# VHH binders against Aminopyrimidine aminohydrolase (tenA), part 3

Target 1, 224 residues: Aminopyrimidine aminohydrolase (tenA), of Halalkalibacterium halodurans (q9k9g8)
Amino acid sequence: MSFAASLYEKAQPIWEAGYNHPFVQGIGDGSLEKSKFQFFMKQDYLYLIDYARLFALGTLKGNDLQTMSTFSKLLHATLNVEMDLHRAYAKRLGISAEELEAIEPAATTLAYTSYMLNVAQRGSLLDLIAAVLPCTWSYYEIGVKLKGIPGASDHPFYGEWIKLYASDEFKELADWLIQMLDEEAKGLSSKEKAKLETIFLTTSRLENEFWDMAYNERMWNYNG

## First folded at step 1 (VHH)

Design g08 (framework vhh_gefurulimab)
Fold by ESMFold2-Fast, scan of step 1:
Structure g08 (fold): chain B 224 residues (1-224), chain A 124 residues (1-124)
Amino acid sequence: as target 1 above (224 residues)
Amino acid sequence: EVQLVESGGGLVKPGGSLRLSCAASGFTFSSYAAAWFRQAPGKEREFVSAIYSGGSTTYADSVKGRFTISRDNAKNSLYLQMNSLRAEDTAVYYCARDLSDFWTGYYPSYFDYWGQGTLVTVSS
């Protein structure tokens, strides 16, 4: 088994819980209330900004020109493909560009992106890959599964989201990260692999918290 | 009853070719991704190739350019055309089913149904 394969197996209970979350299931069957998806899109806009910064950091941490080029492509895809689609989609959902600029981050969004940025800035390239890969990989898996539901990809609000994450283009981004993880993880000690596993599982759990935040339209858990 | 049955294995000399077939029954084959895995003597089961419901394919690095996966949804069949065979290709070959298996296809534990296997021996 590759290292990525072992992480994937350990993450399955977490990713399965995410797939079975009412938010994700509601996208698939079309029953998710529009307000919950709008909340998700607003918080995800803030998430994508920091996600792009992570790929910029990957470019800086790259050990050779090939790795730097790969992270440059990941950064380009996030800023110019995913973010452009996100803005166009938000507009169709009734969210203006000015509203996107005025969004306040929820506690969960801050925790998720701050954790990833901390890990990436203080750690190695492998630490960064372990932090970002769960989101990229699990979203692709969710997209493909939801696209397999008859009529799901034709939904007026959720169909384009499903098609984006089920795309071969998005698959390629995950494949690049998986290949880099497996190549760079060769020769690592058990202690080093355990650290990467902790990072991978932590962001997997934060993604589940992100679904739950969006479903409950939650900004802060305690409003004292 | 979901069933996958492989055929086409046999003895072949290095540089030779074989075509493996997998007959699927008990489910709507066209709706599922399908894959070939192999297990060499004394080794763990490893990914060979996958084909998704939409027709996209992926290959292990060791077989790229030599093997071609294909499907015939009208016949509920999966195929693996094996060219330029090497001694290292000697293994029992299994076909397997999953719906979303881009990365799961690299990991045997994620496939829900398996065939019985067909033996391929590459020997001079």
Scores: ipSAE 0.000, ipTM 0.137, lowest interface PAE 16.0, mean pLDDT 85

Design g09 (framework vhh_gefurulimab)
Fold by ESMFold2-Fast, scan of step 1:
Structure g09 (fold): chain B 224 residues (1-224), chain A 123 residues (1-123)
Amino acid sequence: as target 1 above (224 residues)
Amino acid sequence: EVQLVESGGGLVKPGGSLRLSCAASGFTFSRYAAAWFRQAPGKEREFVSAISSGGSTTYADSVKGRFTISRDNAKNSLYLQMNSLRAEDTAVYYCAAGPTLEQWLQDYGYDYWGQGTLVTVSS
């Protein structure tokens, strides 16, 4: 079994909990309140800015032109495909350009992006890949599962979100990260692999916290 | 000038039926997916049912098997047949139209909403 496949299996209890979260299920059955999705989109807009910086950092950390090219493509997809979707949803939800520029990060958003940036900046290319892969891979898995619900991908509001993350184009992004992880992880010790597993599972758990934050529209855990 | 106008709401007894209609004007309705949402007093707006431009349908679990969504593109109309009505179905019902993913990716993505029609289910 490949290293990525072993991480996938270990992440399943976490990703299954995420898929079963009321936020995600509400996208699939169309019952999710627009206010919760608005909150999600605002926080995710901030998240994607840092996610893009992580792919730019991957380009810098790459030891060959192939790796650099792959991270350049991941960066382009984040800035021009995913963020275009988010801007169009913001428009449909009545979120103004001023509101998008004035978004304040929630505690969970700060924890998630700061963790990934810290891991990536201080660590190796493999540490970066382990940090970012759970988001890209789990979103594809969620998209495919939700698309399998009869009529879900045709939903007038949530259908576009489901279709993007279930797309072959989005699958390609996940496949690139999986391939790089498996190629770069060859020859690693059990201790080194355990470190990558910890990073992978930590960002998987932070994604579940992100769903929960959005569903509860929570900025800080204690608002004083 | 985009308009969605709902009609067919009213007072009905538990177990009764109502048919809601939504008349669309000012845009090419046949190119848009359409949906019904509802909002009860003091609660968030919730999804009821949706129909794609091609006729594929989806329903919230709370209404599945009781409500039927349909459309007539020649008449620019959306319908919701509501059977076996319950007190919990009491709400203002809104029709909405949104573009397909293809139209939306071409920068045509907007939510169009009607003003709502009140459905009251009481003994």
Scores: ipSAE 0.000, ipTM 0.101, lowest interface PAE 18.4, mean pLDDT 84

Design g10 (framework vhh_gefurulimab)
Fold by ESMFold2-Fast, scan of step 1:
Structure g10 (fold): chain B 224 residues (1-224), chain A 124 residues (1-124)
Amino acid sequence: as target 1 above (224 residues)
Amino acid sequence: EVQLVESGGGLVKPGGSLRLSCAASGRTFSTYAAAWFRQAPGKEREFVSAISYGGSTTYADSVKGRFTISRDNAKNSLYLQMNSLRAEDTAVYYCAAEKWFRGDLTYPEDYDYWGQGTLVTVSS
């Protein structure tokens, strides 16, 4: 078994819980209230900004030209393609560009992106990959599963989200990260692999917190 | 579903060259890691060379410097250029591709799709 495959198996209970979350299931059956999805989209926009910063860090941490080039391409795609597509999708949902610029991050969004940035800034390229991979990989898996539900991809509001994350383009992002993880993890000690596993499982759990935050439209635990 | 068909095998003299081709239908190799394995009579399938989604290549020590793996995603094709062939290179060569990338690329169990094989005989 490859290292990425072993992480995938260990993350399965967490990702399964995420797939079964009412937010995700509500996308699949079309019952998710629009307000909850709009909240999700606003927080996800802030998430993508920090996600772009993580790819910039990947470029800096790359030890060879191929790795640097790959992260440079991921950074470019995030800033100039994915964010543009996200903004266009948000506009169709009634979220203005001005509203996107004025969004305040929820506690869960801050915890998630701050954890990833802290891990990436202080750690190795492998630490960064372990932190970002669960999001891309699990979203692709969710997208494919939801696309398999009859009629789900035809939903006027949620259909495009499902098709986006089930796309070959999104799969390619996950595949690149999986390949880099496995190539760079060769020869690591059990202790080093355990650290990467902790990072991978932690961001997997933070993604479940992100679904829960969006479903409950939660900014902070306490008012103030 | 992906179907793989190998071609280019045959009889060649020691020191000669051959180029093997593997044609895939249903999907391009850009969505798969792909590899060449070989099996000599009475032996298990052994790794020859692999190419990843990002174009990184790996080679078995026995073929390094002599064999070159490449892919053409537009043509859904995988190639193995074999130079300076030796008697010990005689084997059935198999093209392999995986449904989901799983990393190490050197073990047969990492691959989900297999061709039928093409025979390469190196003999005077």
Scores: ipSAE 0.000, ipTM 0.133, lowest interface PAE 15.7, mean pLDDT 84

Design g11 (framework vhh_gefurulimab)
Fold by ESMFold2-Fast, scan of step 1:
Structure g11 (fold): chain B 224 residues (1-224), chain A 123 residues (1-123)
Amino acid sequence: as target 1 above (224 residues)
Amino acid sequence: EVQLVESGGGLVKPGGSLRLSCAASGFTFSSYAAAWFRQAPGKEREFVSAITSGGSTTYADSVKGRFTISRDNAKNSLYLQMNSLRAEDTAVYYCAKEGFDTIYWHEHAFDYWGQGTLVTVSS
């Protein structure tokens, strides 16, 4: 099997737990409270800004024009496709432009984006790919599974979110990252592969923490 | 029967303050978002502020920093604290309950409205 396929198999218990989280299931059956989705969208707005910065770093770390072009396309998709959905939902939820600019990051959001940025800035292109791939790949899988629920993609509030992540266009983004991971991972030592596995599984777990944070509308666990 | 009853309106000088109240009955208030809208003489209804069942608040740009929305679920009540009032805040203020199909903070998305309370800001 390819390296990406082996990471996929190891991540399945984590991704399955994420899919079964009441936040994700509530999107699929339409029962998720609007306030929880609003909290998610505010935190995800901050997340996507840093996610875009990660793809910009990928452009800098790329050794050839094709890799740079691919990361440019990933950056464009994040800033224009995913952020367009965010802008549309912010308007529908009554979140003002000033409120979006004044959003404070929750502890989980800071942990997740800071971990990825630290890994990407200090590490190799492969470290960066291992850090970002779980989010793009798992969101596509979730989108496809939720689209399979009768009526879910026609929901007036959650339907557009489901359709975006289930799209062929979004699948292509995941496929590009998978292809780059497999190509760049050729010839790596067992120690180097173990490091990439740790990064991949860590951001997979942080995504589950992100769902849980949003469902509980949690900023900080304890306040002094 | 679902009812929303506003109170607290009145005549106030520019720079003054008023607190509006909305008493809800006939439904589980804590389960729904609630909002304040206003209608000035000769104008269409406009959004002022909303609060979700979870407590998240939203304000129109024209009132942000001056008005504060809050709720007391134990008393089935919604409030609007209005500070630094201006002549352009003169309007009938309406309390509104979220409908099941609410997509926007827009008047057509709310299924029940109060009778309104008049706020007049003049010298």
Scores: ipSAE 0.000, ipTM 0.092, lowest interface PAE 19.8, mean pLDDT 85

Design g12 (framework vhh_gefurulimab)
Fold by ESMFold2-Fast, scan of step 1:
Order: structure tokens, then C-alpha cells, then sequence
Structure g12 (fold): chain B 224 residues (1-224), chain A 126 residues (1-126)
């Protein structure tokens, strides 16, 4: 069993709960209220900006040109593939470019991206990979599962989201991160592996909080 | 203003070949994914072939090995080379386009396309 495979097994209860969340299920069966998806897309736009910064940090933390090149490709995919989707969906939803740039982060968005950036900045390349991989890997798995639902990928709005995350492009991004994790994790102590597992499971849980935030359209859990 | 204009349709005998063209205007074609759909008399519109912004292709099982989709972004054009034509290929052929979100994404459902041409008739008969 590779290290990434062992983390995948441990994350399954968390990822299964995420797949079964009403937000995700509502994308698959087309019943999700458009306003909840709009809220998700706005928060996800802010999330992706910080996600891109994490891949830039990966380039800095890489100790060889191949690793740097791989993170450059991950950064490019985030900025050009996922951001293209967000811009196009905002246009279809009647959201102006000005409105999109003025979006304020919700508490959950701040918690999620701040945790990842703190882990990446203070830690190793492996800490960074452990923090970002759950999102990339689980979104691909969700995309593939939802694409298998008859009619889901044909939905006027949700179909595009499903097809993007089920795409060969997203599979490649996940595969690159998985391969780097397995290669770099060779020779790690049990203590180091436990730390990576904690990071991996923490961002997996934060992703579930992100679904819940979007479903409830919640900016702050308590009013300021 | 996005406009798509098909040409190249006509009468052809079974086993013959025909090349359809679609001229795109009013937009930068390289920013769009494109496809060919057809509608036979009395039937619903069906998928024929699609090409991504990056040039990756997909085909309906009924046309695999016989039809080839291609694009020329410099000429704002989409093409469909049709070989070994059969009577069941008789239909009005439509060019379709949409903005795409990833260079390799391919769209195969009519509902996924925002822009359509008026169609060109292909009749395969003796």
C-alpha cells in the first residue's frame, strides 16, 4: 500500500460524508437551489486564489526542477481552468466582474485557506501536499461519481461543474500530487507520517465545513 | 454577435464522401468548443462529433471511423469530413459552439451549446 493510498483509506468516512452532504447530492440530482450554488461559487473564487498561492509556494519549496515544473503546472491549471469556469459561471448567473472582485470571505473560507497557508508556510513540501491533496483528489472523485448519474452532466449550470471535476485534466492534477506525496514520503518516521495524516484529515473535514457553509449561505457562524 | 454558418451539404450516393464547413463570425473562435449535431426527418437532434478548444475529439458510435471533425482557428472554421456515407446519415447537420472552461473539455449534449447555425441538408440516396 502506498502512503497516499493509506491516507485515502483513512479519509473515506470523511469524504463519504461530504459526498452525501445535501449540497453535493443536490448538484447530482439537480435539486440544489441556484442561490446556494451561487454562494458556493463566490466563496470558491476566493478559495481558489489562496489555493493558487499554495501551488506557488510548492514551487518555492521544491528542491528540484521537476517538482518546480509540476507545481507550476498545478498553478496554471488552477488559474486558467478553474478560474475560467468561475468567470464563465459568474457571467451566466449575471454576476459582474466588479461584484466577483468585491466578494468578502466567509468565516469557513478564512479558516480553510488560513489553515492551509499556515501549514504550507511553516512546514515542509510534504506538509503542503498533505494540505492541498484532499481537495483536488476528493473533487475528482465527486465529479466522476456525479457524472455517472443519468442527466446530471447535462444540467444547464451544474453539468459544467461536474464535467470539469470529472475531467482528465483534474485526474492528472490529483495524480501528480499523489505521485509526489508517495515519492517524497519514502523514509519518513511514524511521527512524521502521523503529522501528515493529521493535516490530510483536517483539510478533508474543512472541505465538509465548506459544503455546509455554502448550503446554509452563511458568512459568519455568529453575527459580529 | 456570434454567428455560425454551415455549408457543403448536398445530395450524395451511398458510399460517397462529403465535407461540411462551418464559418464562425462575431467572436474569437479559438475561445470556443465546437460540435456537429444532426436531425433526421421526424427525429430529435442527435450528437455527431465534438472538438475541444485544445483539439481533442469525440464521436458518436454510429460515425466512428467514418467521420472526422477538425478546426482551423486562424480561419474561424469548423469542418466535418464524412466518408462511407449511408442512407441513415441523411439529416440536417448543425454546427454548434460554446465558450469552454478547460482546453480539453468536450461537450456532447445539445443543451450544453449556446450558439447554433441554421443547418445544412445532407441527403444520401441513389
Amino acid sequence: as target 1 above (224 residues)
Amino acid sequence: EVQLVESGGGLVKPGGSLRLSCAASGFTFSNYAAAWFRQAPGKEREFVSAISGGGSTTYADSVKGRFTISRDNAKNSLYLQMNSLRAEDTAVYYCAARDYFGHELKYTSPSEYDYWGQGTLVTVSS
Scores: ipSAE 0.000, ipTM 0.273, lowest interface PAE 12.0, mean pLDDT 87

Design g13 (framework vhh_gefurulimab)
Fold by ESMFold2-Fast, scan of step 1:
Structure g13 (fold): chain B 224 residues (1-224), chain A 124 residues (1-124)
Amino acid sequence: as target 1 above (224 residues)
Amino acid sequence: EVQLVESGGGLVKPGGSLRLSCAASGRTFSSYYAAWFRQAPGKEREFVSAISSGGYTTYADSVKGRFTISRDNAKNSLYLQMNSLRAEDTAVYYCAAQSGFWEYIETPDQYDYWGQGTLVTVSS
């Protein structure tokens, strides 16, 4: 079994819980309240800023020009294409430009992005890939599964989100990260592989916390 | 590796139609994100339309409802059906492809492979 395939198997209980989360199921059956998705999009905007920083770090940590070029393309796409697309989608959901710029991070958002940035900044390129891959890979899996629900792709708001994450382009991004993980993990010790597994499972769990945060519109539990 | 060659350009009257074709060489074209860009004299290249390997399509607002992008993976070809043509559509049309690192459809500098272009002139 490849290293990525072994991580996939270990992550299945976590990713299945995510797919069965009422937030995700509500996207699939069209029942998710607009307010919950709006909260999600606001927090996701902040997430994307740090996600872009991860690709910048990937460019810096790349050991050859091809790797550097690929992460540079991902960084550019996130900052100049994905962000513009995200703003347009948010506007369609009733989130003003003023609201988008005034967003405060929820505790869960801060925990998730801070964990990934800490791992990526202090660690290796492989640590960065292990941290970011669960989000990319699980979103593709969710997109494909939701697209299989009759009528889901035809929903006025959620249909485009489903089609985006089920796309061949999104799959190819996940496949590229999987291939790099498998190639670079060759020759690693069991201890080094266990570290990557911990990172992979931790961000998988943080993604489930992110769904839960969005569904409950939760900011800070300790300050009301 | 992919090599792209456009054809189908020509002179057409306003309100007319043209179908552009792009022939690709190499087994990997069907897995690529493919697009049409155009460039009028003295202007920068602008995005027209794009299609994923699975058939997901996007269009620039200026051509939406008039142009239709399609692909035939068995023939390793990309097409652009242009209807209700306007003088403003006059440009050299280029087909382009990228290896699917992410949806980065509107920015020319992210495309790895380009054709040489085919001229479309819309005038009376």
Scores: ipSAE 0.000, ipTM 0.109, lowest interface PAE 19.6, mean pLDDT 84

Design g14 (framework vhh_gefurulimab)
Fold by ESMFold2-Fast, scan of step 1:
Structure g14 (fold): chain B 224 residues (1-224), chain A 125 residues (1-125)
Amino acid sequence: as target 1 above (224 residues)
Amino acid sequence: EVQLVESGGGLVKPGGSLRLSCAASGFTFSDYYAAWFRQAPGKEREFVSAISTGGSTTYADSVKGRFTISRDNAKNSLYLQMNSLRAEDTAVYYCAAVRPGSIWYSTNEDEYDYWGQGTLVTVSS
């Protein structure tokens, strides 16, 4: 079993809970209230900005040209493919570029992106990969599962989101991260692997918190 | 050369029916979301109906139950069947197309890249 495969197996209870979350199920069957998806897209727009910064940091931390090139491609995909989808949703909602820049992060968004940036800045390239991979990999898995629901990918509002994350192009991004993780993890101690597992499972759990935040349209958990 | 050409407009009495057609050429129509918009004299262009690549449809509240959008990819054509026409349906009707992906299909006219010249529909006694 590869290291990535072992992390995948350990993350399954968390990712299954995410797939079964009413937010995700509501995208698949078309029942999700549009306001909840709009909240999600606004928060995800802020998330993707920091996600892009993480891939830029991965380019900087890369020890060879192949790794640098791969993170450059991940950065490009985030800024020019995922962000294009967000711009399209914002445009349909009548949200100006100025308004997008003024969106305030919810507590969960801030916790999630701050955790990843802290791990990536203080740690190794492998720490960065362990932090970002759960999002890329689980979104592909969700996209494929939702695309399998008859009519889901044809939905006027949710269909493009499903098609983007179910795409072979998006799968390639996840595959690149998986390959780098497996190649770079060779020869690691049990202690080092345990640290990577903790990071991987932590961001997997933060993603579930992100679904829950969006479904409840929650900015802060308590007063403020 | 990319073109969308509307036809089927004309003068009709209230309660009547018309079917508009839009012929697409110069691009792979089946890869595009398509929509009908209309513009009444002195007013801004407004959304009427849209259809996805897979055939899912959306309608403005003012036309729901009266209008039906459809497409025939083999003929590179878009249609709008208009029933129970009212005086307020009087407008120039435009077909429009947008490629999904970077720009997902929308009720916002600004998202559409390709437009026809329009066909006039007049509902009057």
Scores: ipSAE 0.000, ipTM 0.134, lowest interface PAE 16.4, mean pLDDT 85

Design g15 (framework vhh_gefurulimab)
Fold by ESMFold2-Fast, scan of step 1:
Structure g15 (fold): chain B 224 residues (1-224), chain A 127 residues (1-127)
Amino acid sequence: as target 1 above (224 residues)
Amino acid sequence: EVQLVESGGGLVKPGGSLRLSCAASGFTFSSYAAAWFRQAPGKEREFVSAISSGGSTTYADSVKGRFTISRDNAKNSLYLQMNSLRAEDTAVYYCAAESRGYYWLRTPESADEYDYWGQGTLVTVSS
């Protein structure tokens, strides 16, 4: 078994809970209330900004020019392609440019992105990959599974989200990160592998918290 | 001593299939993006398909759904499976490889991004 395959198996109980979350299931069957998806899109916009910072750190931490170039391209794609698509999508959902400018991060969003940036900044390239891969890999699998539901990808609002994450482009990102993880993990000690496993499972759990936050439209657990 | 050698060209009937091969030597083929270009009689050279070093593929609109590009890095080989061939597919087909190693996910489509070229193999589609 490859290291990435081992992590995938350990993450299955967490990812299955995410797939079964009412938010994700509501995207698939079209029943998710628009307000919950709008909340998700606003928080995801903030998440994508920090996601872009992770690729900037990957560019810095790359050990050769090819790796640096690839992370630089992923940074560019996130900032200039994915963010543009996100803004256009948000507008169609009734989220104004003023609202996007005024978004306040929820506690869960801060916890998730701060954890990833802390891990990436303080750690190795492998630590960064372990932190970001669960989101990339699980979203691709969710996209493919939801696309398989008859009529799901034809939904006026949720169909484009499904098609984005089921895309070959997103699959290639996931595959590249998986290959990098497997290649670079060869020769690591059991202690080093355990650290990567902890990071991988932690961001997997934070993703489930992100679904739950969006479904409950929750900013803070204690609202002052 | 960098070399690309195409093979598999020939005469085929409309609707038929043909598989082109390109054998690379003298460089680390697996590190570089590779592509197929074609030039029909009296026309300029045009892009057909490309594959990145990481395996992502791009196709010209005229061949999308009919042609499949693939690579075998262990054999230093590039392939083009051509199905549902049309008279307008008649051309000399060239394999090409870039030399910079920047193309893990991206597939370059411009001829000027490729530095190594084969001599070409003729494909004729006629009834």
Scores: ipSAE 0.000, ipTM 0.121, lowest interface PAE 15.2, mean pLDDT 86

Design h01 (framework vhh_8h5u_2)
Fold by ESMFold2-Fast, scan of step 1:
Structure h01 (fold): chain B 224 residues (1-224), chain A 125 residues (1-125)
Amino acid sequence: as target 1 above (224 residues)
Amino acid sequence: EVQVVESGGGLVQPGGSLRLSCAASGFTFSSDYYAMGWYRQAPGNQHERVAIITSGGSTNYPDSVKGRFTISRDNAKNTGYLQMNSLKSEDTAVYYCAADFRTYGWTEPSHYDYWGQGTQVTVSS
């Protein structure tokens, strides 16, 4: 069993809960209210900016040119490919350029991205990979599962989101991170592997909080 | 500057074939996030969808051209194509290449942000 495969197995209860969340299921059956998806896209826009910064950090932390090149490609895909889709969706949802510039992070978005950036900045390249991999990998899994629902990928609005995350191009991004994790984790102590597992499971849980935040359109639980 | 340029139109006899090309600049068809389509407009008619290919590679055709027309793209050349076979007089129109973010079931011309200038196809008796 590879290290990534063992993390995958441990994450299954968390990722399954995420797949079964009403937000994700609503994308799959086409019933998700546009207002909830609009909220998600606004928060995800902020999330992707920090996610891109994480791949830039990966480029900096890479100890050879191959690793640097791989993170450069991940950064490019996030900033220029994935973000292009987000801008196109924002336009179709009626989100103005002024609204995009004025987006404030919800508590969950701030917690999620701050956790990943803290782990990546303080830690090793492996800590960074463990922090970012759950999002890329679980989104691919969700995309593939939703694509399997009759009519889901042909939906006029949600179909392209499903197709993006189910794509071979997106799979390749996950595969690169998985390969790097397995190569770099070789020879690690049980204590070091446990730390990486904690990071991996923590961001997996934060992703579930992100779905719940978007479904409830929640900025902060308490005001005043 | 984002633009698409059509070519390959002309005069052809009924039953003949033509291949239209759509050259893109300022964006890439190799991106899984850009969809493209071919639309046509005959005098007195609104733009009609002829073929679409989505970012994921799914294609869609109306019954009027299904089995006769094939949409494709060459990502390395950043060029889209429409292969038109068994042409009929009803296929006479100006053909437009359009590119933007779209879903498989999307058919409305207004959903494309980038349109070419058009290329005339005339199927003469």
Scores: ipSAE 0.000, ipTM 0.108, lowest interface PAE 19.5, mean pLDDT 82

Design h02 (framework vhh_8h5u_2)
Fold by ESMFold2-Fast, scan of step 1:
Structure h02 (fold): chain B 224 residues (1-224), chain A 125 residues (1-125)
Amino acid sequence: as target 1 above (224 residues)
Amino acid sequence: EVQVVESGGGLVQPGGSLRLSCAASGFTFSSYTYAMGWYRQAPGNQHERVAIISSGGSTNYPDSVKGRFTISRDNAKNTGYLQMNSLKSEDTAVYYCARGEYLPWRSGDTYFDYWGQGTQVTVSS
């Protein structure tokens, strides 16, 4: 088994819980209230900005031109392809450019992106990859699973989201991260692998918290 | 538990067609690291690969079946297929479905770790 495959198997209870979350299921069956999806899109916009910073950090941490080039491509895809599509998609859902510029992060968004940035800035390239991979990989898996639901990809609000994350282009981003993880993890000790596993499972859990935050439209858990 | 189960084998005349199915449980083919392969084993011979499909849909076939067999995968149903056309007597074998760890960035580098029990295909006049 590759290291990435072993992490995938260990993450399955977490990712399955995420797939079964009412937010994700509501995208698949079309029942998700538009307001909850709009909340998600606003928080996801802030998330993608920090996600892009993580790929920029990956470029800085790369010790060879191939690694730097790969992270440059991931950064480009996030900032210029995914973010452009995200903005266009948000506009179709009634989220104005002014609203996007005025977004404030929820507590969950701050916890998620701050955890990843802390891990990436203080740690190794492998720590960074372990932190970012669950989001890219699980979104592709969710996209493919939801696309398999009859009629889901034809939905006027959610169909485009499903198609985006089920795309071959999005698959390629995850494949690059998986390849780098497996290549760079060769020869690691059991202790080093356990650290990467903890990071991978932690951001997997934070993604479930992100779904729950969006479903409940929650800014701060105590004071709102 | 992780397993794959084949179905759809049978007896056909030369030039006929069959469609084999491979149902997976305990894992998902939507995983980037998992591929599905079809192998066959005739009496007294070692098994040979007849088709492979990656999680992303890339396919590979040996010359012996290229153009006649088509491998496909339905990730939503967690099921793989092998469409066999223009069958020859030489295609008579037990056909096995296998889960592989396929890395698209490592072209042709696939390791198969779980195998089904097989389904018999007989091509005779």
Scores: ipSAE 0.000, ipTM 0.126, lowest interface PAE 16.4, mean pLDDT 84

